# VHH binders against RNA polymerase II C-terminal domain phosphatase-like 3 (CPL3): the designs that were tried, part 25

Target 1, 181 residues: RNA polymerase II C-terminal domain phosphatase-like 3 (CPL3), of Arabidopsis thaliana (Mouse-ear cress) (q8ll04r923to1103)
Amino acid sequence: FASQKLSLVLDIDHTLLNSAKFNEVESRHEEILRKKEEQDREKPYRHLFRFLHMGMWTKLRPGIWNFLEKASKLYELHLYTMGNKLYATEMAKLLDPKGVLFNGRVISKGDDGDPLDGDERVPKSKDLEGVMGMESSVVIIDDSVRVWPQHKMNLIAVERYLYFPCSRRQFGLLGPSLLEL
Below, E stands for the ipSAE of ESMFold2; O stands for the ipSAE of OpenDDE; V2 stands for 0.75 times the mean of E and O plus 0.25 times the DockQ between their complexes.

## First folded at step 19 (VHH; framework vhh_gocatamig_d2)

Design L6 (from K1 with R97A; at its last look DockQ between E and O 0.03; V2 from the best seeds 0.00; counts 0 for: pae E 5.4 > 2, unsure alone 64.9 < 65, placed apart)
Fold by ESMFold2, look of step 19:
Structure L6 (fold): chain B 181 residues (1-181), chain A 120 residues (1-120)
Amino acid sequence: as target 1 above (181 residues)
Amino acid sequence: EVQLVESGGGLVQPGGSLTLSCAASGFTFSDYWLAWYRQAPGKKRELVAGIYSGGSTYYDDSVKGRFTISRDNAKNSVYLQMNSLRAEDTAVYYCAAVETSYGEGYTDYWGQGTLVTVSS
């Protein structure tokens, strides 16, 4: 009576969380972040982290802990990012500190057969063929449609999560970021 | 012009040691995460070890306890000390400079590689 479990493939940046390097954060915002991080430590589940070893801040999307708990009951969870494996590994540890949600199902830059010659003109995209290993229906949640040329009909596109001012500027958006509100 | 030049590869017997070096130029070295990758013939390249801009390290499970990555920002260099080498460590080793990859679209810089052969 065993059956294939549906797969849920989750993007990391701007989908589940937003990160900013220390040098991308103005001193006035650093003060605000420090206070918010101290307050956040009092909560059962944290959403704001200062990573000295990586030189960055990371803010988790509101509701993510409840989402991951519920989704893990219904789906086999995968993380798939165009980001580097060094970053992806740290974010997976952050999202799954006990290692029970993803169980190493973390796909990052280079794991999907990216070319080795380093030509910057080579298209960078996500592709599930050859990386998942089981035939099943797949649901993809990602803020970026263009990265999924092969699986667009499986994609649920979500609004970008842009907490830091530098992230809003990266996408050319006017007005205050969520941090500034 | 960005350059990453690996050195220190060679033939070594199982259980032996090697130190790989990577000299970098053409970018602000201290701002980058540095990494060593390897690729055996016919296999995908894999991340072996990384060192973040803040100094913390990452190791693939296959090399933990045997390999040590380090960086010297004053010399624009990153090193991989490889101890207790095994036949499975035979590969071309590549130095990489990673502009703090979070999100899509960041460009990595790669060296041309140095061959490590572990043969009994």
Scores: ipSAE 0.143, ipTM 0.604, lowest interface PAE 5.4, mean pLDDT 82
Fold by OpenDDE, look of step 19:
Structure L6 (fold): chain B 181 residues (1-181), chain A 120 residues (1-120)
Amino acid sequence: as target 1 above (181 residues)
Amino acid sequence: EVQLVESGGGLVQPGGSLTLSCAASGFTFSDYWLAWYRQAPGKKRELVAGIYSGGSTYYDDSVKGRFTISRDNAKNSVYLQMNSLRAEDTAVYYCAAVETSYGEGYTDYWGQGTLVTVSS
């Protein structure tokens, strides 16, 4: 009996990574980001990206590569985002450049509008409708508990990853951002 | 030689309409994400609208419902239909072509820009 792997559903925004639109980044931070991104390109594993074709910065959570590698051995990985299909596709490619981790198991709930339109402050309900298998075999990793009203027992809540100042503001947090530290 | 040449800019009254065109040459147009940026005096350059080869579009919130981006691969052209123009839309508008890659955030090609002035 080929032991079926459990399914791991991974939220994208504020869970695996943090993205900010170009217009959400202050001028004083832009140059810092550009320098950091240039330095990051020299690293074997990149964590900071400037995507002109999406008009946004993306910062991956520290340890993301190690996490995904380990998780892929134990779970069938799924991405879940409230963003649109385009955003989901691009983030999937970013997180899985070889296409071996997710293999099209990407759920997007947003329309073809703003790729970052998923205001997680507004509880939009998530469900496992697009996830194949029994609900009992699904583990969910998400920074937001409220968006999973029917699957709380499946949920592992994680600390939000907020790199950009605008993301901290979005959640009403005071103090400097990780970018500013 | 790669070129992007914008046209269609000018003076328009508030509430008016304008269509910008960008003609590209010297590269495989269909392989690029195309966009319109704008830069107002004293402000940074900002993305206004983008369009993928497959037709998917992006709009900044400030222009949603008013602006429409389109492309014609056969003519190597991208367009920006601007309706219900506002004073805050005044800027130099730039055409851009960017290769969709995961590793680099550098713009491949820029036009010289075309000035749009919205004033009564």
Scores: ipSAE 0.022, ipTM 0.444, lowest interface PAE 3.6, mean pLDDT 88
ESMFold2 (binder alone), look of step 19: mean pLDDT 79; pTM 0.785

## First folded at step 20 (VHH)

Design M1 (from L1 with S53Y G54S; framework vhh_gocatamig_d2; at its last look DockQ between E and O 0.69; V2 from the best seeds 0.74)
Fold by ESMFold2, look of step 20:
Parts: sequence; structure tokens; C-alpha cells
Structure M1 (fold): chain B 181 residues (1-181), chain A 120 residues (1-120)
Amino acid sequence: as target 1 above (181 residues)
Amino acid sequence: EVQLVESGGGLVQPGGSLTLSCAASGFTFSDYWLAWYRQAPGKKRELVAGIYYSGSTYYDDSVKGRFTISRDNAKNSVYLQMNSLRAEDTAVYYCARVETSYGEGYTDVWGQGTLVTVSS
């Protein structure tokens, strides 16, 4: 008597949230962020965080709390990031402070050993081989199609979430970021 | 040249203690998260402990309460105090630097490792 939900594998960065290191934020934007964070902490569902210990700002994608609540009723939730476990652990704690959504189902790739000399980690990809039993029972949400060469039929690609100006510059985009609007 | 050099490994009995040290050079040490990883024979390299930018710490559940990570920014060093050692702690231990540019964490520099053997 097996009972099985479908699995939902969620990318973190640029899919559910956008983070920026303190030294990547200009002073004029820091002032705006501090004011927005003060207003945000008065609300029941926070979306903007200043993490002193990490040296980072993190902004959650609008609608994320409602999405996670509804998705958790329909799917077994997993997080899958190209970041390392230190970062992944903090983001999982942020998204799931009670520890009831993901239950340790967090995959981090940034711990997977050294690249070869002269090799970049950009060619590394995400893969569910050996992590999950049946890939046909999975839905993947990610902003990056190229990182999923083996699971394209399961992928729902979403528009990249770029809140901070440095994140827009990282991807070569012109015009103001969402913070600047 | 960016370098991390571990020391302090060795053979100890179960219940014993060791202090691992990691000397860093070639970068602004205080600007980075630091970590200790370990790799047992035939296993993947796994995170043991981390220390964030402002000194907050992370520990794997298997070592929490027994291991303590610390950093000395004046000496460009990170340490792992290992107490109440068990046979399952046997591994090569690696010091690591975590790069956080563009808003996530990637472990981008590794030391050469120091062997810890816990055996009776």
C-alpha cells in the first residue's frame, strides 16, 4: 500500500528570491532598503530581510508565502540550488522557519568538490539522478533552462526574479531594477 | 596566490580531542565565510561546520555539541576544536573559503587537507 505525492523541485535564487551581498549594494540603495525593511517587519508576511551574519540582503518574490502554502498541500517540496550548504541552509530556514515544508529535502551543489584548474562551475548542471526515484513523478521550477539538460520535460521555466541592481547588472540588463522602481 | 593550509590532524583514541588549524593567505580573510568539510573514504566531501561573515556558526548535526569552529581575523586563521571524537569522525578534513558574490554561496578555495583518524 504505497502512497506517493508528486515531487516539486524548486530552485532558490532568481526563482523564489533574490539576494545581494552588502558590498554589492550602493549606499543610496541601502538607505531605501533600510526603510523598506522597517515597514516590512510590521507585516505578518515578511518579504525583505537584512542578514548581518551573512552580510546579505534577501528579497522574496511576491506571492511566495501563498505559493508555498498551497504547493505543500499538493507536492512533496524540495529545494535545489547551485549554492553551497551554508547558503542553502539559511535560505531554507528563511522559507520554512517551522521546518515543516521541506523536512531536510535541500540539495546544494556548491559543495561538490573543486572544479579542475581553469574550469568554471558554470558548466555544472542540476541532475536528479540518484537523488529521486522516478523523474517522471517530478515537476521542476527554475529560472535557468540550461542547468537542466536531463529533465527538460519536467521543467517549468519562470522569469528570472531580479530585485537588486547588482543582479540586473550580473545578467547584462539595462534599466532600473525592481528596487529602483 | 590564494592559499589555505590545514594542520593539526593525527591519530587519536575514541573520546579524544584534536584542534585543527587553517592558515589563510592571499585574500582579505575577514570578508569571507569560512568552513570545514570532511571526506571519509568512498564518500562525498561534506560540510562539517561553517562560520559566517559576522561570526555566527553552522554545525552539521553529527558534530553539534562536540565540535567548535572559530576564526581569528588578526591571524588569518580558522580553527576546528574537535572533542569527544568517534570512529565515524575519521576523514580528511578540509578548510574552505566561501565566495558570496552575486548573492549566493559557493565554496571556491580548498586546502590540501589534514587526516584525522579515530581508532582504538
Scores: ipSAE 0.652, ipTM 0.877, lowest interface PAE 1.4, mean pLDDT 86
Fold by OpenDDE, look of step 20:
Structure M1 (fold): chain B 181 residues (1-181), chain A 120 residues (1-120)
Amino acid sequence: as target 1 above (181 residues)
Amino acid sequence: EVQLVESGGGLVQPGGSLTLSCAASGFTFSDYWLAWYRQAPGKKRELVAGIYYSGSTYYDDSVKGRFTISRDNAKNSVYLQMNSLRAEDTAVYYCARVETSYGEGYTDVWGQGTLVTVSS
């Protein structure tokens, strides 16, 4: 039998990275972000991005580059997002600038066009449709367990990565954000 | 009420051109990405083209070089110029709004669609 890599399915938001719209960032934090982003541009591996075309800040989880590098050697990597393909495409480009890690293996649930799915703002469930291989050969990394009702045994739940204050508020968390620390 | 209304669909011969328009109302148009989707008979809905805030665009490989998406914020409208139309472009085309709250892009509003038929 030819040895095949296991599949690793990676959630994007609050797992690999955290993003915030420009207008979701307070004025007092904007200057801090700009300075940090400017400093980040000088680093060999960047983690903070200001995307004018998307109108959002994006912060990658610490260690993301090392993680992806090591994981790619052991797994066939897949991105999975509840967002649409427009968003997923940009995030995939960010996480895989050369296109070698995911090679188009990006699932964006918002583009399925199922009329029963309706409004994307309604929480939906994820599934492994489109992921190649047997279920036993798939590992899922996600901050949200509830979205994988049929694949709990494949799921490695990770702590949410929340960098921006608005993201903490989204989850009802008090105290300072990572941005503020 | 938030609303998207498509227009411009119709019958066109292969190799022909058609421009679709989408008029938006009920929300701040400039605060959203916009997209065109299409659904052919018996197929799933697919993203055709998208446009971000700054005019940056996305195109499906099947329409690259043939279709152009643009937006006019002053008119609250998004357009899809379709050139070199093929039979496989036959579909109902939908205009869509993309919400980016909390940094994740969701398609949350759809138009009723406009039928494009490419046939000799």
Scores: ipSAE 0.854, ipTM 0.936, lowest interface PAE 0.6, mean pLDDT 93
ESMFold2 (binder alone), look of step 20: mean pLDDT 80; pTM 0.803

Design M2 (from L1 with S56Y; framework vhh_gocatamig_d2; at its last look DockQ between E and O 0.51; V2 from the best seeds 0.00; counts 0 for: pae E 9.7 > 2)
Fold by OpenDDE, look of step 20:
Structure M2 (fold): chain B 181 residues (1-181), chain A 120 residues (1-120)
Amino acid sequence: as target 1 above (181 residues)
Amino acid sequence: EVQLVESGGGLVQPGGSLTLSCAASGFTFSDYWLAWYRQAPGKKRELVAGIYSGGYTYYDDSVKGRFTISRDNAKNSVYLQMNSLRAEDTAVYYCARVETSYGEGYTDVWGQGTLVTVSS
């Protein structure tokens, strides 16, 4: 029997990376971000990006490149986000510039076009529809457990990655952000 | 009130061209990504093209090279130029406002749609 790789399903936001819109970043932090981003451009592996075309900052979780490299050897990687397809596509390109890691295995739940799903503004649940293989062969990494009601046994909950102050505020967290440290 | 209103749909022969327009109101147009979706009979609604606030464009593979999305922020309008139309392009086309909110992206505003029929 040919051994099949297990499937690894990865969430994007607050799991692999943290993004903030330009208008969500305070003026006092903008200059800091610009300087950090400029310094980051000099590194062999970048983690901070300023996307003018999308009007947002994106910070990758530390160790993400090493993680993806190692994971790709053991797993068939999938991206699964509640975000829209446009955003997911850009993040997939960022995380996999050559298309070798995910190879189009990107699921954007926000654009599934199902009219029966109700209000688009209400958080929806994720499922393994579209992910190949048996459920027992799927591992899910996500910061949010609530979005996987049918696949809790497959889920490895990870700590949220929150780099930007606005993201911390979103979750009601006090104290300085990683950006401010 | 936030609103999107499509226009420009109609009957066209295969190989023909059509331009769809969408007029937006009730929000800061330049702050949002806009997109065109379509839904054919018996099929799910699908993303056709999107345009970011900074002008970056996205196209579904099925329409690449044939469709062009553009926006005029001064007119609060987004357009879809459709060339080389095919029978499979027949659908109701929807203009949409796209929002991404940190893991929860969604299309939060839809137009009523405009019917495009490609038939000989």
Scores: ipSAE 0.231, ipTM 0.650, lowest interface PAE 1.7, mean pLDDT 89
Fold by ESMFold2, look of step 20:
Structure M2 (fold): chain B 181 residues (1-181), chain A 120 residues (1-120)
Amino acid sequence: as target 1 above (181 residues)
Amino acid sequence: EVQLVESGGGLVQPGGSLTLSCAASGFTFSDYWLAWYRQAPGKKRELVAGIYSGGYTYYDDSVKGRFTISRDNAKNSVYLQMNSLRAEDTAVYYCARVETSYGEGYTDVWGQGTLVTVSS
């Protein structure tokens, strides 16, 4: 009989959550966020966090806790970020406080340098070559198609999660952000 | 020019201690995470510890309880106190600057490294 699960590789930023640095948040919005964060603390599963040590607000995508619970029963979960190991560790702790969903399956941008004579050779894309046994049996969820030059047939592209006004500006979008609605 | 210069490496017996230092110049030191990485011969470089200007720290599981990272923003310096050293701690240790301003974090500046050898 079969005892294997498919692998599910999840992008973090704009897929599962959206973050904004303190200095990217206008004073008017900061006051609203603090009130929302106080209300959010009373809920069983939090979605809005203020991280002093990173100087950031982080808002989790609606439905994320139910999604992760259900997905963990069907898939072996992996996180894959273009961020470095420190960033990846913080986000993994946020998404998996008990450490039982990912079990160290957190892929980050390499933390050692590979400098050549130019800086255009810095890794700018994601690739599963180093993940044994995944290429034909993996599902990828990411908001960005361009970061996957390979594995496009396994990619489920999702709408970017843009909660903060600065994130909408980052992507050149007009109109109110979800915070403003 | 942005520079990170490590010092304090050397030969130490198992169970011994060393303090590594990293002197930084050419940037606003207080705005960044600073980290120590290490690379043993033939191995991949790995993150050992990191510290932010607000005093928040990270340690790899292999060094928790034995190593302590600290920084002195007035001296533009970061330190790694290594206690209870083991043979597997033998590596070249690199000081690094981590840029976190734009959402994902990445290491953008490396020192030249300082060798730590733990041998009986």
Scores: ipSAE 0.006, ipTM 0.329, lowest interface PAE 9.7, mean pLDDT 79
ESMFold2 (binder alone), look of step 20: mean pLDDT 81; pTM 0.808

Design M3 (from L1 with T19R L34M K44G S77T V78L A87P; framework vhh_vobarilizumab_d1; at its last look DockQ between E and O 0.74; V2 from the best seeds 0.00; counts 0 for: pae E 2.2 > 2)
Fold by ESMFold2, look of step 20:
Structure M3 (fold): chain B 181 residues (1-181), chain A 120 residues (1-120)
Amino acid sequence: as target 1 above (181 residues)
Amino acid sequence: EVQLVESGGGLVQPGGSLRLSCAASGFTFSDYWMAWYRQAPGKGRELVAGIYSGGSTYYDDSVKGRFTISRDNAKNTLYLQMNSLRPEDTAVYYCARVETSYGEGYTDVWGQGTLVTVSS
């Protein structure tokens, strides 16, 4: 059944959304975020969330809801994250609240973390071995090109989505984040 | 030094119960997601249950309704209540910390593990 459509593999962080945990957000920025979240709740589809249970703020990339709706008509959608299953489950719920887009096609690789590998937030290589078996039938959207050494011809690279100041600092970027603008 | 120390494992008959504890030290416990993983003999490590920093929970389908994860932030302790145990629950159970800096939820600290054996 799924083999009749091309597959679209979507990276989560910095591709579809950007998140910051509560202790990474300064008080001055929290006030701005609270006001923006209040305004955002009045819209048909939300883009800014304060998740008490996760302890974080999440900002969705502009246009994501329209993109997912259109892409689901053309592709079999898959989420791919180097995060663990806890993270992957929450992000899938956020991006697919009705459960109709991904249907369990969520790939998470972060359950074996090893602190001796240095900073575990540094991307490891990604691959589709064993999860799909049909590399020539996929399109991949990701902000990180080098993490896909075996699928470069299938990759559409996008600009990193960096809404929070802490995320710009994570990548060593100077200047204001999108929140600060 | 960040440290996670499990206890409460042992031998139990099918249908029995055990309560696992994990004592955490060296970090601000309430800021982190916490999880229990298990590794059966000859198998890979798998996520069993998780609890987010704000208190909501996740369960693997194989344990849903039988296991309950909880945390006591005042005591820096994670718990796993395991009821209606089955032979397939036999594994080394690991307490784990989940780092969420910059939004990613990856497992970065592991305990030493506690053995749970379910057999007659």
Scores: ipSAE 0.523, ipTM 0.826, lowest interface PAE 2.2, mean pLDDT 85
Fold by OpenDDE, look of step 20:
Structure M3 (fold): chain B 181 residues (1-181), chain A 120 residues (1-120)
Amino acid sequence: as target 1 above (181 residues)
Amino acid sequence: EVQLVESGGGLVQPGGSLRLSCAASGFTFSDYWMAWYRQAPGKGRELVAGIYSGGSTYYDDSVKGRFTISRDNAKNTLYLQMNSLRPEDTAVYYCARVETSYGEGYTDVWGQGTLVTVSS
């Protein structure tokens, strides 16, 4: 019998990266971001992106490239997001430019909404539907424990990655953001 | 009030063409990603095409090369040009707004839908 890799399910937002709409970034931070992004373009591994097509800034968590590389050797990688396919597609391209890490193993839940079921922006629970393999062979990395009510034993909770001030405000956090440090 | 209103659906023969329109109101249309979804009888709703605020587009593999999503921000209107229609394209087509506040993109506003029937 061929040995099967364990599955690693990765949340995107606030786990692997942090994004902010252009209009969520204050004018005083815009210039700082632009300079940082310009500097980042010169680095072999980029972490800060200004996506004009999407109208948002995206900052990858430090060490993400090394992490994904090492993880891919041990695990079959899956992306899991509560966002829709438009978001998931672009983030997958960002995190896997060559398409070798995830190979289409991207789960997006933001398209499944029924307009009759209320506010689609309310976070729903995640599950492992669509993830191949036994549940016992799945590891989940996510900043949010509450969204995995049925798979807590598979979950490695990580600290939220919040780079932008608006993201910190979203979670009611005080003090300077990573952008401001 | 935020509203999306689809139009342009109807009966068309296989190989025919149809152009759907979606009139948006109640929000700054140009700031949002927009999308077309469809739901065939007995199936779940699926993303057909999307257009980002910057104008770049996404297409489901099933419609690539046949469908074109576009937007006119001056008219607050989303379009879906459907060519080479097939019976399997028969569905209710929904216009949708995608909210991207605080990172993840969520489809948060839906139209009532317009029926497209492809039949000989």
Scores: ipSAE 0.857, ipTM 0.933, lowest interface PAE 0.6, mean pLDDT 93
ESMFold2 (binder alone), look of step 20: mean pLDDT 84; pTM 0.839

Design M4 (from L1 with Y106W; framework vhh_gocatamig_d2; at its last look DockQ between E and O 0.67; V2 from the best seeds 0.69)
Fold by ESMFold2, look of step 20:
Structure M4 (fold): chain B 181 residues (1-181), chain A 120 residues (1-120)
Amino acid sequence: as target 1 above (181 residues)
Amino acid sequence: EVQLVESGGGLVQPGGSLTLSCAASGFTFSDYWLAWYRQAPGKKRELVAGIYSGGSTYYDDSVKGRFTISRDNAKNSVYLQMNSLRAEDTAVYYCARVETSYGEGWTDVWGQGTLVTVSS
């Protein structure tokens, strides 16, 4: 009689959105981005943000607002990031401005103190150890399969969302980014 | 060489105040987010307060209203003003830098820490 929801764990970066530090965006692309952001702010559900307080651009994956609304009715939603709590807090506010989708179910792993090279980043693995409520079946949506060694059977891999040219270069890809199309 | 050097720790009575300072060098300070973490004996290191490159702040609920983080970009320094100190605030406090290259924020540089002891 009582209804139950499965848990849905959502990776943030390159799954739901793509972010770029201001210093990673070339001046010619910054001009294009500012114009696109101005046009985007006319819409009731925005997808492109210039965050002065964070020093970052963020572009949301197309269809994200409808996806989150529908997923929240079927699943208990969790956000998971290898970013730290400062980053995770801001991205959660962006994706859940009313605070009703995730209800504090935000996992951030980037506070651990292991060094990461600013120009060459060492990948970290993800797991659900220490996450309350993960006793039942979970579904994971992430752009990267290799970071989930303990949960591969529950993983739905998606194509990386690479909007900014610097993000394509980070993954060693040639050709235009989505911004450039 | 990137460096963060904390100072200002010490012994203080409950209800007292301390100001922690962190001097930074070797990077463009104004471009980074800065944070204070603490680690009590036998506990995991936890985020206490953060300040974004644009000046917005974050506080853990346990210190909200008692602690204030600030930065002085001209002096390459970040500060933690701690008021109304309690025994549970006893910890080693670490200044930290948050890197935001490659599209996410992660803590990549730590200071050596400064001890704050709040005791009867």
Scores: ipSAE 0.550, ipTM 0.853, lowest interface PAE 2.0, mean pLDDT 85
Fold by OpenDDE, look of step 20:
Structure M4 (fold): chain B 181 residues (1-181), chain A 120 residues (1-120)
Amino acid sequence: as target 1 above (181 residues)
Amino acid sequence: EVQLVESGGGLVQPGGSLTLSCAASGFTFSDYWLAWYRQAPGKKRELVAGIYSGGSTYYDDSVKGRFTISRDNAKNSVYLQMNSLRAEDTAVYYCARVETSYGEGWTDVWGQGTLVTVSS
């Protein structure tokens, strides 16, 4: 019996990347972002994206490419998001442009909701349903611990990645954002 | 009040075509992604097609090449053109709004649904 790789489950938002709607970005930051994005396009590894089709800015966490490369050698990678497949699909394409890292192993919870259910904006608990393998062989990386009530022992909590000012405000944080630094 | 109202469902023969419409009200239509979901009897709701604010589209593999999602921002409407319909396409189809505040996209508004029955 061939030993299977351990599974690594990766949250997307505030873990691997930070996104903001165009209208969530202040006018004073727009020009800065545009210049930075233009500069970023010249780099071999991009981290800042202006997605016109989605109407949002996306900033990848520093070191993400190296991380994903190394992790993929040791783990079977899975993306996990509370968003829907529309969002997850685009983020997966961004993080895995060749489709080799995740190979369709993307869990999106935003599509499973009952229309009679409450506000979908209320964070729901995450679970490992759909992740292959034994629970003991799963590692989870997420900025939020509370969303994994049944899998705390599998969880590596990481610091939230907040690039945009609106994201900092979302979490009640004061001071300048990474964008402003 | 934010509202989505589907129309256009009905009975159609296999191989037939049908166009669903969804009229939106109560929000800035152009700022949102939109989607069509469907739920067949005894099955989970599934995403059928989506259209981003910029006009790009998403399709489930089961409907690629047969279904076309489009939007008319001037009419606050989203459409699903369904061609080459199959029995397995029978379901209640739901129009949905996708919110993308603070990055993560999620479906936050649903229509009441419209029944599509494909039967000989």
Scores: ipSAE 0.843, ipTM 0.927, lowest interface PAE 0.6, mean pLDDT 92
ESMFold2 (binder alone), look of step 20: mean pLDDT 81; pTM 0.805

